# Designs tried in a protein design chat: VH-VL binders against Prolyl 4-hydroxylase subunit alpha (phyA). Part 7

Target 1, 225 residues: Prolyl 4-hydroxylase subunit alpha (phyA), of Dictyostelium discoideum (Social amoeba) (q86kr9)
Amino acid sequence: KIFNKESLNQLEKKGYLIIDNFLNDLNKINLIYDESYNQFKENKLIEAGMNKGTDKWKDKSIRGDYIQWIHRDSNSRIQDKDLSSTIRNINYLLDKLDLIKNEFDNVIPNFNSIKTQTQLAVYLNGGRYIKHRDSFYSSESLTISRRITMIYYVNKDWKKGDGGELRLYTNNPNNTNQKELKQTEEFIDIEPIADRLLIFLSPFLEHEVLQCNFEPRIAITTWIY

## First folded at step 1 (VH-VL)

Design nz8 (framework fv_nezutatug)
Fold by ESMFold2-Fast, scan of step 1:
Structure nz8 (fold): chain C 225 residues (1-225), chain A 120 residues (1-120), chain B 107 residues (1-107)
Amino acid sequence: as target 1 above (225 residues)
Amino acid sequence: QVQLQESGPGLVKPSQTLSLTCTVSGYSISSGYYWHWIRQHPGKGLEWIGSIYHSGSTDYNPSLKSLVTISADTSKNQFSLKLSSVTAADTAVYYCARDLWFGEYGMDVWGQGTTVTVSS
Amino acid sequence: DIQMTQSPSSVSASVGDRVTITCKASQGISSYVAWYQQKPGKAPEPLIYAASSLQSGVPSRFSGSGSGTDFTLTISSLQPEDFATYYCQQYNSYPYTFGQGTKLEIK
């Protein structure tokens, strides 16, 4: 159970929540790391790209990660049977994230989650992802898109100076005396350390992945719609 | 469909405690929403009084000092406002409202309001 | 406390007109702004949340925009039922604060 008064208030008002030692199981973390990196080494991930209009656009200066979508059926089973046998510990992690989705459904009456979507991402040395949102709200509330982003990190040897932090733009200038001037960007840098789970509100918080000075930088992201 | 209904005495004497109740129907108060009290003085704008989360955690407008208490009774699906030591300045229409958390929706459902007059 | 200032305090318009109401926050509040419509003797009705998202059931002629400190509510083609007082509200931090209101009157 991750939600109590303090965590709910932080998520509502600040838009994000950080949970360290999420699994708190070093053997499990190591297995998730091994499975993730082996997917990459076996060429199961594709270079990420961006779509502009009708054309697919690839530019490493904008986004330098390699990605693999992990599809699960309504019974939480990985659809690809060959993949299912090779990422059993990643699937265990996804089951734990699904419990958090169930907490959202139980605690927030109008939440009514529609689906989840999961991505494995690997950044190499020099990789980055410029500032973006995971979702865009429109002027009409009928459009359903990603509402919650959950990112789990497995980088067990990360140290200060390695780069690859997720810079989350929080825009809380309540301590400034320049109310008539252009809003100053506020941010926090979230270190991508092993067994850290970051949860944030997809439509509201801009974020970027700072340049990596190490490899592989591994993250597993689940979005709740 | 969610509906909120304010109730309480329409007339309160100066120095007494104002007590109002908001009855919620169509949703359980214990389901993770924030619940607010707002008031509107005659011919003026809106003033936020305070809020309660279903767990009992409260936040109050500092301008109302320690005069405010908000509480919830989940068995009756109600939450209540007590404002102590009232004066004529507390004459207003009082509203209760639901706040869907995650900061997305703000206060999305309001009661119809109840008029409170403070006079001798 | 974050102060919300609306302009104009009142505006006169005709059916079919495009009407814009502005709201300025004394501090940055990201996109945590809601807009409400209030008719005489009635409770405020939510119109917009998160600066630009329509509440369920609200006609598409209403739209919101802005971020940081400057926000606008626009009615693209005014209808007879739209004559009311409009309020902005920040919900970035406690205490929640409202603008002073803008009265939209028939010309």
Scores: ipSAE 0.000, ipTM 0.435, lowest interface PAE 13.1, mean pLDDT 81

Design nz9 (framework fv_nezutatug)
Fold by ESMFold2-Fast, scan of step 1:
Structure nz9 (fold): chain C 225 residues (1-225), chain A 122 residues (1-122), chain B 107 residues (1-107)
Amino acid sequence: as target 1 above (225 residues)
Amino acid sequence: QVQLQESGPGLVKPSQTLSLTCTVSGYSISSGYYWHWIRQHPGKGLEWIGSIYHSGSTDYNPSLKSLVTISADTSKNQFSLKLSSVTAADTAVYYCARAPYDFWSGYGMDVWGQGTTVTVSS
Amino acid sequence: DIQMTQSPSSVSASVGDRVTITCKASQGISSYVAWYQQKPGKAPEPLIYAASSLQSGVPSRFSGSGSGTDFTLTISSLQPEDFATYYCQQYNSYPYTFGQGTKLEIK
């Protein structure tokens, strides 16, 4: 189980948790990388920035990744049969993330998870994603909000200077005993290295993906609602 | 023991800007929580106006977004509401409140100020 | 916006009675409902959060239940100090919205 007293306290106090060597299985990591990159090479991902409409020229400056939604049924089966035959090791990863969801349900009072969503994302050289929150706020139709973001990185040869770090803004109201309200943004840059899992509180921690100087930058994100 | 206290003018003329302040004691605003403004029209229910996170990030009721600004002053441990171009419809009791960050526990607003009455009249 | 509708708008009861107040959301809000008590001239006082969790210091005769769209506040044995107006509130999505209130009156 991933949650002990220290990790829960860190998540509560800081709003995020970093787990390195999450799978700790080099063969599995390599297979997840291969499956992810092959989805991109086979043109299975759509350009996220092109999906907006009248503001299309600004979309690319906002978000430069290619994405594929991975839909699973209540029995943890990938709904798309063509996809299920090609990403079985990604599905293994998602089963491991579901175990974390179950731990949240067991240890956090009133957590009561509703559903999960998963996205495969690939950034090319020059790609970035400006500062945002993962939570949905809607006065109309969207009443189910993302609560937890889990990002798994699979970039095997990342090195300092390659860019593509996730800049997490750590201005969590419960993380400090500071006398003064912070006037400057506090942040930490999270290197997108292979077998790293980042977990954070979706509606409260703003984050951005810094410009990539390498490709492909691959991440698999699961949100808990 | 955390306490919140609203202050501001009891009377405001139409078209002016309403300015209210919430003074917080027993807890430093910079240390946590969401800090909210809520109002209650005479004889009516409660309306959420907006909130400020300790970092300065704000969320506003869409019906008021173009008219409302919420800000914080850490030197005085206060947060404030400015509502521009007021009309008689803005006559209400204004409350400030705190909501815990603890998203997982689903906490509502746990500490409220006593409220301050604002009348918009010529 | 999510509309919160309380029923009844007013209820008359006697000390010792069991009282239930209902709150219906126009859309699913999981368990993100709080209940508040307001006495004339006073600020709302929190009673329940997360639909069923009792706020610290609140008497055990108060309880909440429900999930999704239908929620209830129950007072198991009404006391003289409980005559007040009660509000439900959703905090699942912005803007946060309140019910119109239920006035609990002496029978």
Scores: ipSAE 0.013, ipTM 0.463, lowest interface PAE 8.3, mean pLDDT 82

Design pr0 (framework fv_prolgolimab)
Fold by ESMFold2-Fast, scan of step 1:
Structure pr0 (fold): chain C 225 residues (1-225), chain A 122 residues (1-122), chain B 106 residues (1-106)
Amino acid sequence: as target 1 above (225 residues)
Amino acid sequence: QVQLVQSGGGLVQPGGSLRLSCAASGFTFSSYAMYWVRQVPGKGLEWVSAISGSGGSTYYADSVKGRFAISRVNAKNTMYLQMNSLRAEDTAVYYCAKDSYEDYTPEYFDYWGQGTLVTVSS
Amino acid sequence: QPVLTQPLSVSVALGQTARITCGGNNIGSKNVHWYQQKPGQAPVLVIYRDSNRPSGIPERFSGSNSGNTATLTISRAQAGDEADYYCQVWDSSTAVFGTGTKLTVL
């Protein structure tokens, strides 16, 4: 159970929550790392921004990661048995993230989650992702857009100076007043250290991945719709 | 190459309805958000609406909420804007435009259609 | 909705440098994109994400964005650069365009 009065208050006021030692199982973390890196080494990930081999959609100055969509939910897809056998420990992680989705449904009135999507992302040395939001905000259609972003990191031995931090822009994420931009910009740099889970409100927090000075930088992201 | 070809438009009386079409080619249509942007003759650009690649999420400017409906048929590579309860102030050239990126993160409008004039007058 | 303020018009001599500003509170925290529009034509993207140039756009076009002001810079101005220019950001769920600037090349 990750939600108590303090964590709910932080998520509501600041728009994000950081949970360290999420799995608290070094062997499991190592297996998730190995499975993730092996997917990359076996050429299962596609350079982000590629559209059916069209290089005009690639721009490494915008986004330099390699991605794999992991299907396992009710999006008219069933995970292949061969894939399931190679990512057992990633699936274990995703089962734990699904429990968090259930907590959102139980604790937040009228949350009513619809589906999840999961992406494995690997950044190489020099890779980055410039400032963006994961979703649009709309009062008419919140139930069918990404509402929650959950990012799990497995980067063992990350140290200060390695880069690849996720910079969250923390300017009043729940402010629905669009008349003015904030006078001063505030942000927090989140180190992508192993067994850290970052949760934030998808439509409200701009964020970026700072340039990586190490490789591979591995993150597994699940969005709740 | 990317092309967006628009059709529809014309003269309509206040309170009337009109449907615009935008036919896309040269990219995987279902992977990209699409937009409508309008421009009153001699004035600036105003964003009107957005639709996600799957069609599952739609967004509207406050000025058109409840009157306009954006939709897409990915099998036909076509996006639509259904405009109802039209007002004189809706008179504008309407452009369809493609998002630059395959993510839900809104980016920039990298390709634009040729524009379609909608005139609302009696 | 926040307003992105641009000068109504900017004049530049042939071969000189034009600068078109886009003002907005804390606009440096946003990604700013710039579009060129010639009379009777659709807009064309000339700068995206503050300072990046699309393929086919001359190196004379550059951009910057910090604090409360984003700037489109057009060096060695040519007659063909004469157009309306619009900046654009996203404000939550809405795209916001600047008020537009008419560039005249003298």
Scores: ipSAE 0.005, ipTM 0.457, lowest interface PAE 11.7, mean pLDDT 82

Design pr1 (framework fv_prolgolimab)
Fold by ESMFold2-Fast, scan of step 1:
Structure pr1 (fold): chain C 225 residues (1-225), chain A 120 residues (1-120), chain B 106 residues (1-106)
Amino acid sequence: as target 1 above (225 residues)
Amino acid sequence: QVQLVQSGGGLVQPGGSLRLSCAASGFTFSSYAMYWVRQVPGKGLEWVSAISGSGGSTYYADSVKGRFAISRVNAKNTMYLQMNSLRAEDTAVYYCAKDLAPYEDYFDYWGQGTLVTVSS
Amino acid sequence: QPVLTQPLSVSVALGQTARITCGGNNIGSKNVHWYQQKPGQAPVLVIYRDSNRPSGIPERFSGSNSGNTATLTISRAQAGDEADYYCQVWDSSTAVFGTGTKLTVL
């Protein structure tokens, strides 16, 4: 079980939660890493800013990652059958993240999750992603988009100085009034180390990926709507 | 909450100029590409222009290329469309719009629209 | 630019399923997005990247895209679904909108 009183209090007050040794299974982590990197090596990821089937403009000063969307149906099955056979261990991870979604539904009043959306992202040496939010809050329930961001890292050999930390801006947790956002910056740098799961409130915490001095930097992100 | 507030429309004579403004709030402006889309009253949507988050890349529909210039001032959270050599066919409601996330290639939030009328 | 062809109008009975098509050469190789526009209002995104629904959009809205045709499907149609619908893709560095479809709920 992920959520005890302290974990829920941390999400409520700080807007984020870090869970190290999430799977706590070295063989599984290695398989997820291999599957993720193989998707990249087989040219299954597209550079951010490219459309399916055509080149679209891109700006590396904004974001420099390669991305692949992983679509699952309402029964938690990967929709692309070729993909399903090649990323079975990533799918195992996604099933574990679904259990967290179910916990949110059970322990957070009126959470009522609508769906999830998953992205595999790979950064090469020099890659970065400038400060952004994953969604925006509205007081009207029907206008809420992504509510929870869950990022899982598989970078086994990351060491201090390698860069690629996720800088999470913590000055406005749970602030629902965008006009009153504080302009002063307070942040933490989250090292993208293997088997770390970062959970944060999508509409409230701005974040960026600092320049990578290593490759590949691999992260699997699932959003809860 | 995300808001895009537009201004600068109005009536102008053929050959004249107008500058439209789109003031953004509720998101990290410099992280998102911004767009202009227009609609002749009673007709369909037509994409006009795009600008990258940094302002380093700009794109234009063939119908406006060489006459319109898109720009942004990230410090002011504002995007502009400078329209020169205006023609009757440029009469439309102009919307500003943003990406859902950086370079997701679709318009998740739109401004209220600004009417531009080009007439003698 | 390439033309995305939509039927001018589609009618659906209350509670029935409406299907709005967007035709384009090899459109299945592109990401298709769908917008709803009511009179006097700005467009609202209802489907992105072929089949994904933004939060706040009812599960009755779904999408598909293959070959030369993308389809927006609205199940259990309601009076409030009456609107103009536009498909949209990117062709190189430009966005292309479909010709638009007026949905009438009978």
Scores: ipSAE 0.011, ipTM 0.496, lowest interface PAE 9.5, mean pLDDT 84

Design pr10 (framework fv_prolgolimab)
Fold by ESMFold2-Fast, scan of step 1:
Formats: structure tokens, sequence, C-alpha cells
Structure pr10 (fold): chain C 225 residues (1-225), chain A 121 residues (1-121), chain B 106 residues (1-106)
């Protein structure tokens, strides 16, 4: 069980939770890494863009990753029919993340998750993603929005100085010196090391990916709506 | 398995009304925007109308605005197109389509079989 | 009137490569989706967001989009690929379809 009273309290008070050694299985981690990087090497990922309304724009100074959407629900056929056979270990990871989603449904009052959405992302040397929230831009109101972000890292050889940390902008509304905090934004840099799972509240925490000085930087993100 | 099954249509005189239905199955209906797209015989595809998953937002092509009304009943997994003040130029095969939204952008991953609407005196 | 211009028709020999273009001002800044429509049938999504294939669409179908031109490429053309092909973008609150291209496999 990942969510006892302490974990839930930490997520509610700080807005995020870090779980190291999530799978704690080196063979699985290596297979997930291989599958992820092979998707990139086989040209299955596209250069990510930013949208304003329906216009997309690709600017590496804003967002420099390559992405692939992984659709697992029966509500979508926007997948290559052979994808599941080539990402068996990524699917194993996603099955574990689905268990976490079920725990959210059990412990958070009226959470009632509607769907999930998964993205594989690869950054090359020089890649970054400027500060943003995980809410998407839409000119039409959908009934749902992202509520939880779960990012799993597989960078097994990452070391300090490699860059590519996720800078998470934390919020402490209970601090009586909020004026001082507003002068300098509070943040924490999360190293994208293998077998680390980061969970945070999508609507509340801005974040950015600092410039990468290594490649590939690989992350698998699942959002809960 | 996703299915969109259409009903309604037929022959109607100019100025008349007709209601098309689109029954959905195999997906969480209330989570997806739905669309009507028409095709005049022998011509191309023309977007007609859109409705958000909740039904709270509706959109119309200028050619049908004020005459057509899109709606949905999520409890019944059904979308409708109420067509009023029909004109000869509304003669077309009408398709319902399931929208898929990426970053505020929409495309149609599943389509109904189509329903012919003929407006003629 | 549609914003997106396609050739009226394209012919390809069996086993060869067909290319269908979709022209629009700065279309590379928009996501382009492609539909196949066979006679008497509903359209079928064959490419979404420029270059991605839905489940069930063979790898012979590919797409690209840059500058003022998006392209649907069908390699190793088969008789069953004869159809009308439509590009589509989303513009503000509406879908805009291309003028359509009839592909003939000789």
Amino acid sequence: as target 1 above (225 residues)
Amino acid sequence: QVQLVQSGGGLVQPGGSLRLSCAASGFTFSSYAMYWVRQVPGKGLEWVSAISGSGGSTYYADSVKGRFAISRVNAKNTMYLQMNSLRAEDTAVYYCAKGYEDYGDYYFDYWGQGTLVTVSS
Amino acid sequence: QPVLTQPLSVSVALGQTARITCGGNNIGSKNVHWYQQKPGQAPVLVIYRDSNRPSGIPERFSGSNSGNTATLTISRAQAGDEADYYCQVWDSSTAVFGTGTKLTVL
C-alpha cells in the first residue's frame, strides 16, 4: 500500500511525493530503459510542440523533448497495433501506476478518477522545458482536467552535473512570511535518476526541466484526470 | 469496441425539420467531444457542429448557425442533431464522429455509418 | 470555403509510392490529420497529428508537415488504397477539411 496517512498528508501539505526504488528490480528497469530508447531510435517519437489555441509551435528554447503518446484504454485506437508487443515492460510499469491510481480513488474523498493519459519523453543534449503547469490549453471546455502527475525516470547513469533535473516550484501557503517567499520562488530540484517516481498535484505546481547535458534523458509520465 | 450507430434522416421539404441520432458504445461517452460532419453527394467533407463531453459548450458552422441544435444525453450515450428551417443546400450524408482532443486540437478517431438527408420539394 | 488545398486527383501504379499534398499558409504550425474514404463508406482516420498511425493502419501510410505543405505518403500502393483522401486541421472552434484528393491505383 503506497498511501498510508503519512503519505497522503505529505502529498496534501507539500503537493508532491518522491518514491525512490519504486520497482526495485534492476532487470525491469533496464528493459524499460531499452524499450523507451528503442522507441526513440526507431523514430516513434515526434518533436514536442507548444499550443496556443489550435496553433502549435516548435521552439527548442521553450520545449525540446521528443514525445510518444501511449494509449492503453479501449476508448482509443490511436496506436500502432504492434506497440504493446514492443513495450511489454513499459506496460508492466503502467500497470503498477494504475494500482496507484486505484489507491487515489480509495483514499481521496470523491476523487473518482475518470481516465489516464501516458507520455514517453526523451530529451537530447541541450534539451529543456520552461516553467509550466500540466493543464493543457483548450479553446473548448472539456468536463475533465489533469489532477495528478506521475513521472517515472529510468536514467540509470545520471550523475550530478548532467543537468535535466525537474525543478518543482513548491507552494507553502501556511508560511507566515509569504512576502519573502514571493521575492524568491521556492523550488526543489528533482534528479531524474533511475527507478524514481515523482507524484504531484497537477493544477498547483509549476515545474520545468533544466537544460540537459546528457542524452537520452528518459521519463514516462502518466496523468490522472 | 467503439461503435457509433446513426438513425434518423430521410426526405423533407424546404423549411421542414428533422432530428438525427447517434448512439455510442464502447467508450466513456461523457469524456469525449462529439461532432457532426456532412458531405454533399459528390463533394467533400464539411464540419457542421461540435459538442463538449458535458454538453456545456456547443459550436456550429456559419452555414447552420441558428437553424441546427446539437445536444447529448450522456445517461443514454446518445448525441442528437436537431435540424430546423432546412434548405436544399443542406442535402447531404451526415456523419457523427467521436472527437479526440490533444492540447486543444481535435480530430475524429471513429465515425458513424452516415445518414442521408434529402431536402427537396 | 476551405483553407486547405489538395490536388483533385493522384494516380499511382500498383506497388509504387503515392504522395498527396495539403497546402495551407503556415500549415506546419498546425497539426494535420488525414482521412481515407472509400465509395459509399464513412471516412477512416489514417494519420493523426502529422505523422502518427492509428491502430489497424499499415506502416505503408506515413505523414509529414512543415512550412506550407503537409504530405500523406502511401508506399507499396494496393488496389484497396483507391479512395478519396482528406486532410484536416482544427481552427479555433471548428474543423477545416481539405478539398479532397481522389487516389487511383492503376
Scores: ipSAE 0.014, ipTM 0.549, lowest interface PAE 8.7, mean pLDDT 83

Design pr2 (framework fv_prolgolimab)
Fold by ESMFold2-Fast, scan of step 1:
Structure pr2 (fold): chain C 225 residues (1-225), chain A 125 residues (1-125), chain B 106 residues (1-106)
Amino acid sequence: as target 1 above (225 residues)
Amino acid sequence: QVQLVQSGGGLVQPGGSLRLSCAASGFTFSSYAMYWVRQVPGKGLEWVSAISGSGGSTYYADSVKGRFAISRVNAKNTMYLQMNSLRAEDTAVYYCAKGDEYLAPYDESGYFDYWGQGTLVTVSS
Amino acid sequence: QPVLTQPLSVSVALGQTARITCGGNNIGSKNVHWYQQKPGQAPVLVIYRDSNRPSGIPERFSGSNSGNTATLTISRAQAGDEADYYCQVWDSSTAVFGTGTKLTVL
């Protein structure tokens, strides 16, 4: 069980929660790493944020990762058998993240999660992603938006100085009273170490991926809508 | 309550220039990416350009690179498309559209939740 | 520069179910959005991220996406559903629209 009064209070007041040793299974973590890196090596990931041709150089400093969207059964949608067989351990991880989604539905009144969406991301040496938010509170839009971001890391050999930390900018997650939220420049750098799960409130916390001095930097992100 | 009001279309000769405008209201303009999408009369939709919430990042379809320039003035809640070296193939209805995210197209999951009324651009001699 | 292939036209009888497909290599790994466009009007978002409905879109509109095919399903078709329908994905920082499908309600 992830959520008790202390962890819920942390998430409410700080907007984020870090869980180390999430799976606590070295063999499983190794298999998730292997599956993730193999998807990249087999050219299954697409350069994110890069425009082809003459504009590629203009966008290189904005977002330098490669991504693959991972779809699962949702309203009778099922992964292809070939994909399922190549990412069995990623799917195991996603099953565990679904349990966390169910916990949110159980402990947060009227949370009523609608769906999840998952992305596999790989950064190479020199890659980064500038400051952004995953969502906006959407009183101004007809659509539902991401409410929770969960990022799982599998980088077993990460060492201080390797870069690629996620810089999470803290703000007041309880305050939507003004047209502008008062953004803070206070931040925490989250090292992308293996078996770490980061959970944060999608509309309230800006974040960036600092330049990587190692490769591959692998992260699996699931959003709750 | 969200509204996108377009202006600036018309008839222009090949090689000429036009600037389209899209005035936004009903949302925090600087918090959302904005887009241009065009449609040749009787044909399908073609994405043209994107601009991030700050205006610091711009993207273009290969067919318009080097000729079109997207910009925005957040203080005026207005986005522009400067179209230069126009060709007959650029004849289309041009729509401005609001994104659901700030850093379009970098999220690669963005959709166009509100659209302007469209502005006809005719390029002919 | 991938192409999203849609049938040119689909016909459905009043009150019956229409299905409009959007074909693309590994489209099931992408977020698919659907737009409705009536003659002389701007497009309207009817489905986003595969299967979600915006506020104001009737429950009879639904979406699915797996493998190489995304599908927009319109149950209990009404005369007012007659329109062109476009699917849309992102590919390497470019938005790609499907070829479009004209839905005729008989």
Scores: ipSAE 0.000, ipTM 0.449, lowest interface PAE 16.2, mean pLDDT 82

Design pr3 (framework fv_prolgolimab)
Fold by ESMFold2-Fast, scan of step 1:
Structure pr3 (fold): chain C 225 residues (1-225), chain A 119 residues (1-119), chain B 106 residues (1-106)
Amino acid sequence: as target 1 above (225 residues)
Amino acid sequence: QVQLVQSGGGLVQPGGSLRLSCAASGFTFSSYAMYWVRQVPGKGLEWVSAISGSGGSTYYADSVKGRFAISRVNAKNTMYLQMNSLRAEDTAVYYCAKDEYWGDYFDYWGQGTLVTVSS
Amino acid sequence: QPVLTQPLSVSVALGQTARITCGGNNIGSKNVHWYQQKPGQAPVLVIYRDSNRPSGIPERFSGSNSGNTATLTISRAQAGDEADYYCQVWDSSTAVFGTGTKLTVL
């Protein structure tokens, strides 16, 4: 279990948690890295903002990553049979993240998770993603929105100066008003080091990916709805 | 909550001009491409135009190319469609739409604005 | 520019399974998205990238895409599913919509 009184209090008050040595299995981390990079090398990821094979719909001023959606059914099985055989260790990671989803359902009153979505993202040297939120909370929401963001990193050789940190804006984590957030410059830079899991409240914390001075920068993100 | 609120529709004579507006809230506007899709009453959907998050790239359906101009003012969270040299076949409900990924799918739509081109 | 052909109408009995097809040459090599539109309303995304559901869309909605046919499947049909359904792909930076299918729930 990752949630105790202390970690729940931090998530509630700060809006985020950092868990280092999440899997604590070097062989597994290496396999996840290999699977992730191989998907990129085999041209299975598309530039963010582009459909299969076209170069005309690209705006690198906003985000410079390559992405692949990983779709799982209600029984936690990768829907694409060919993909399932090639990313078995990524799927193992996703099973571990599902355990965290179950903990949210057990410890947060009326959380009642609906579904998850997963994205593999690779940034090359020079890549970045400007400030954004993963969702917005509203008491009148017509549809269920992303509530939790979980980002897992597998960058084994990251070192200070390589860039690609996730800058998480920590101003008033319960405040959904963008204008009020602009009044302060509180932030924390989260180094994208291997076996680090970052969990944060999707509608409350703006974040950006700082320019990468290394490649590949690999992250696997799961959202809980 | 993501909202797209449209305005600027109405009746216009053939050869005339009209500008539609789409005001966005609930997401980081400059991070997403925006689109216009139209629908002749009782008929299907037809893509009209697209603009990248920065506004640096614009795209048009062949039927409107050279007559319509898409633009956005990110500081105002608003997108526009300037329609010139309007024809009877441009009569339609015009929707603005947001995507999650550029060039993929439309996750949110505005309420629609009727444009009628007739004498 | 691909032409996406849908049946004009499909009928389904309450509680049964409806299947709406979207035909296009080599459509299985493209990402197919599906929209639901009720009279007087804007379209609503119900399936994206062949088989994925947006937040708030029930598990009764599913999709598949292979060869020359994409299919939207609505299991345990409800009265509220009655609507027009459109498939959509991208072709050379242009969104292409299917001809649309009116679903009637009997």
Scores: ipSAE 0.000, ipTM 0.394, lowest interface PAE 20.6, mean pLDDT 82

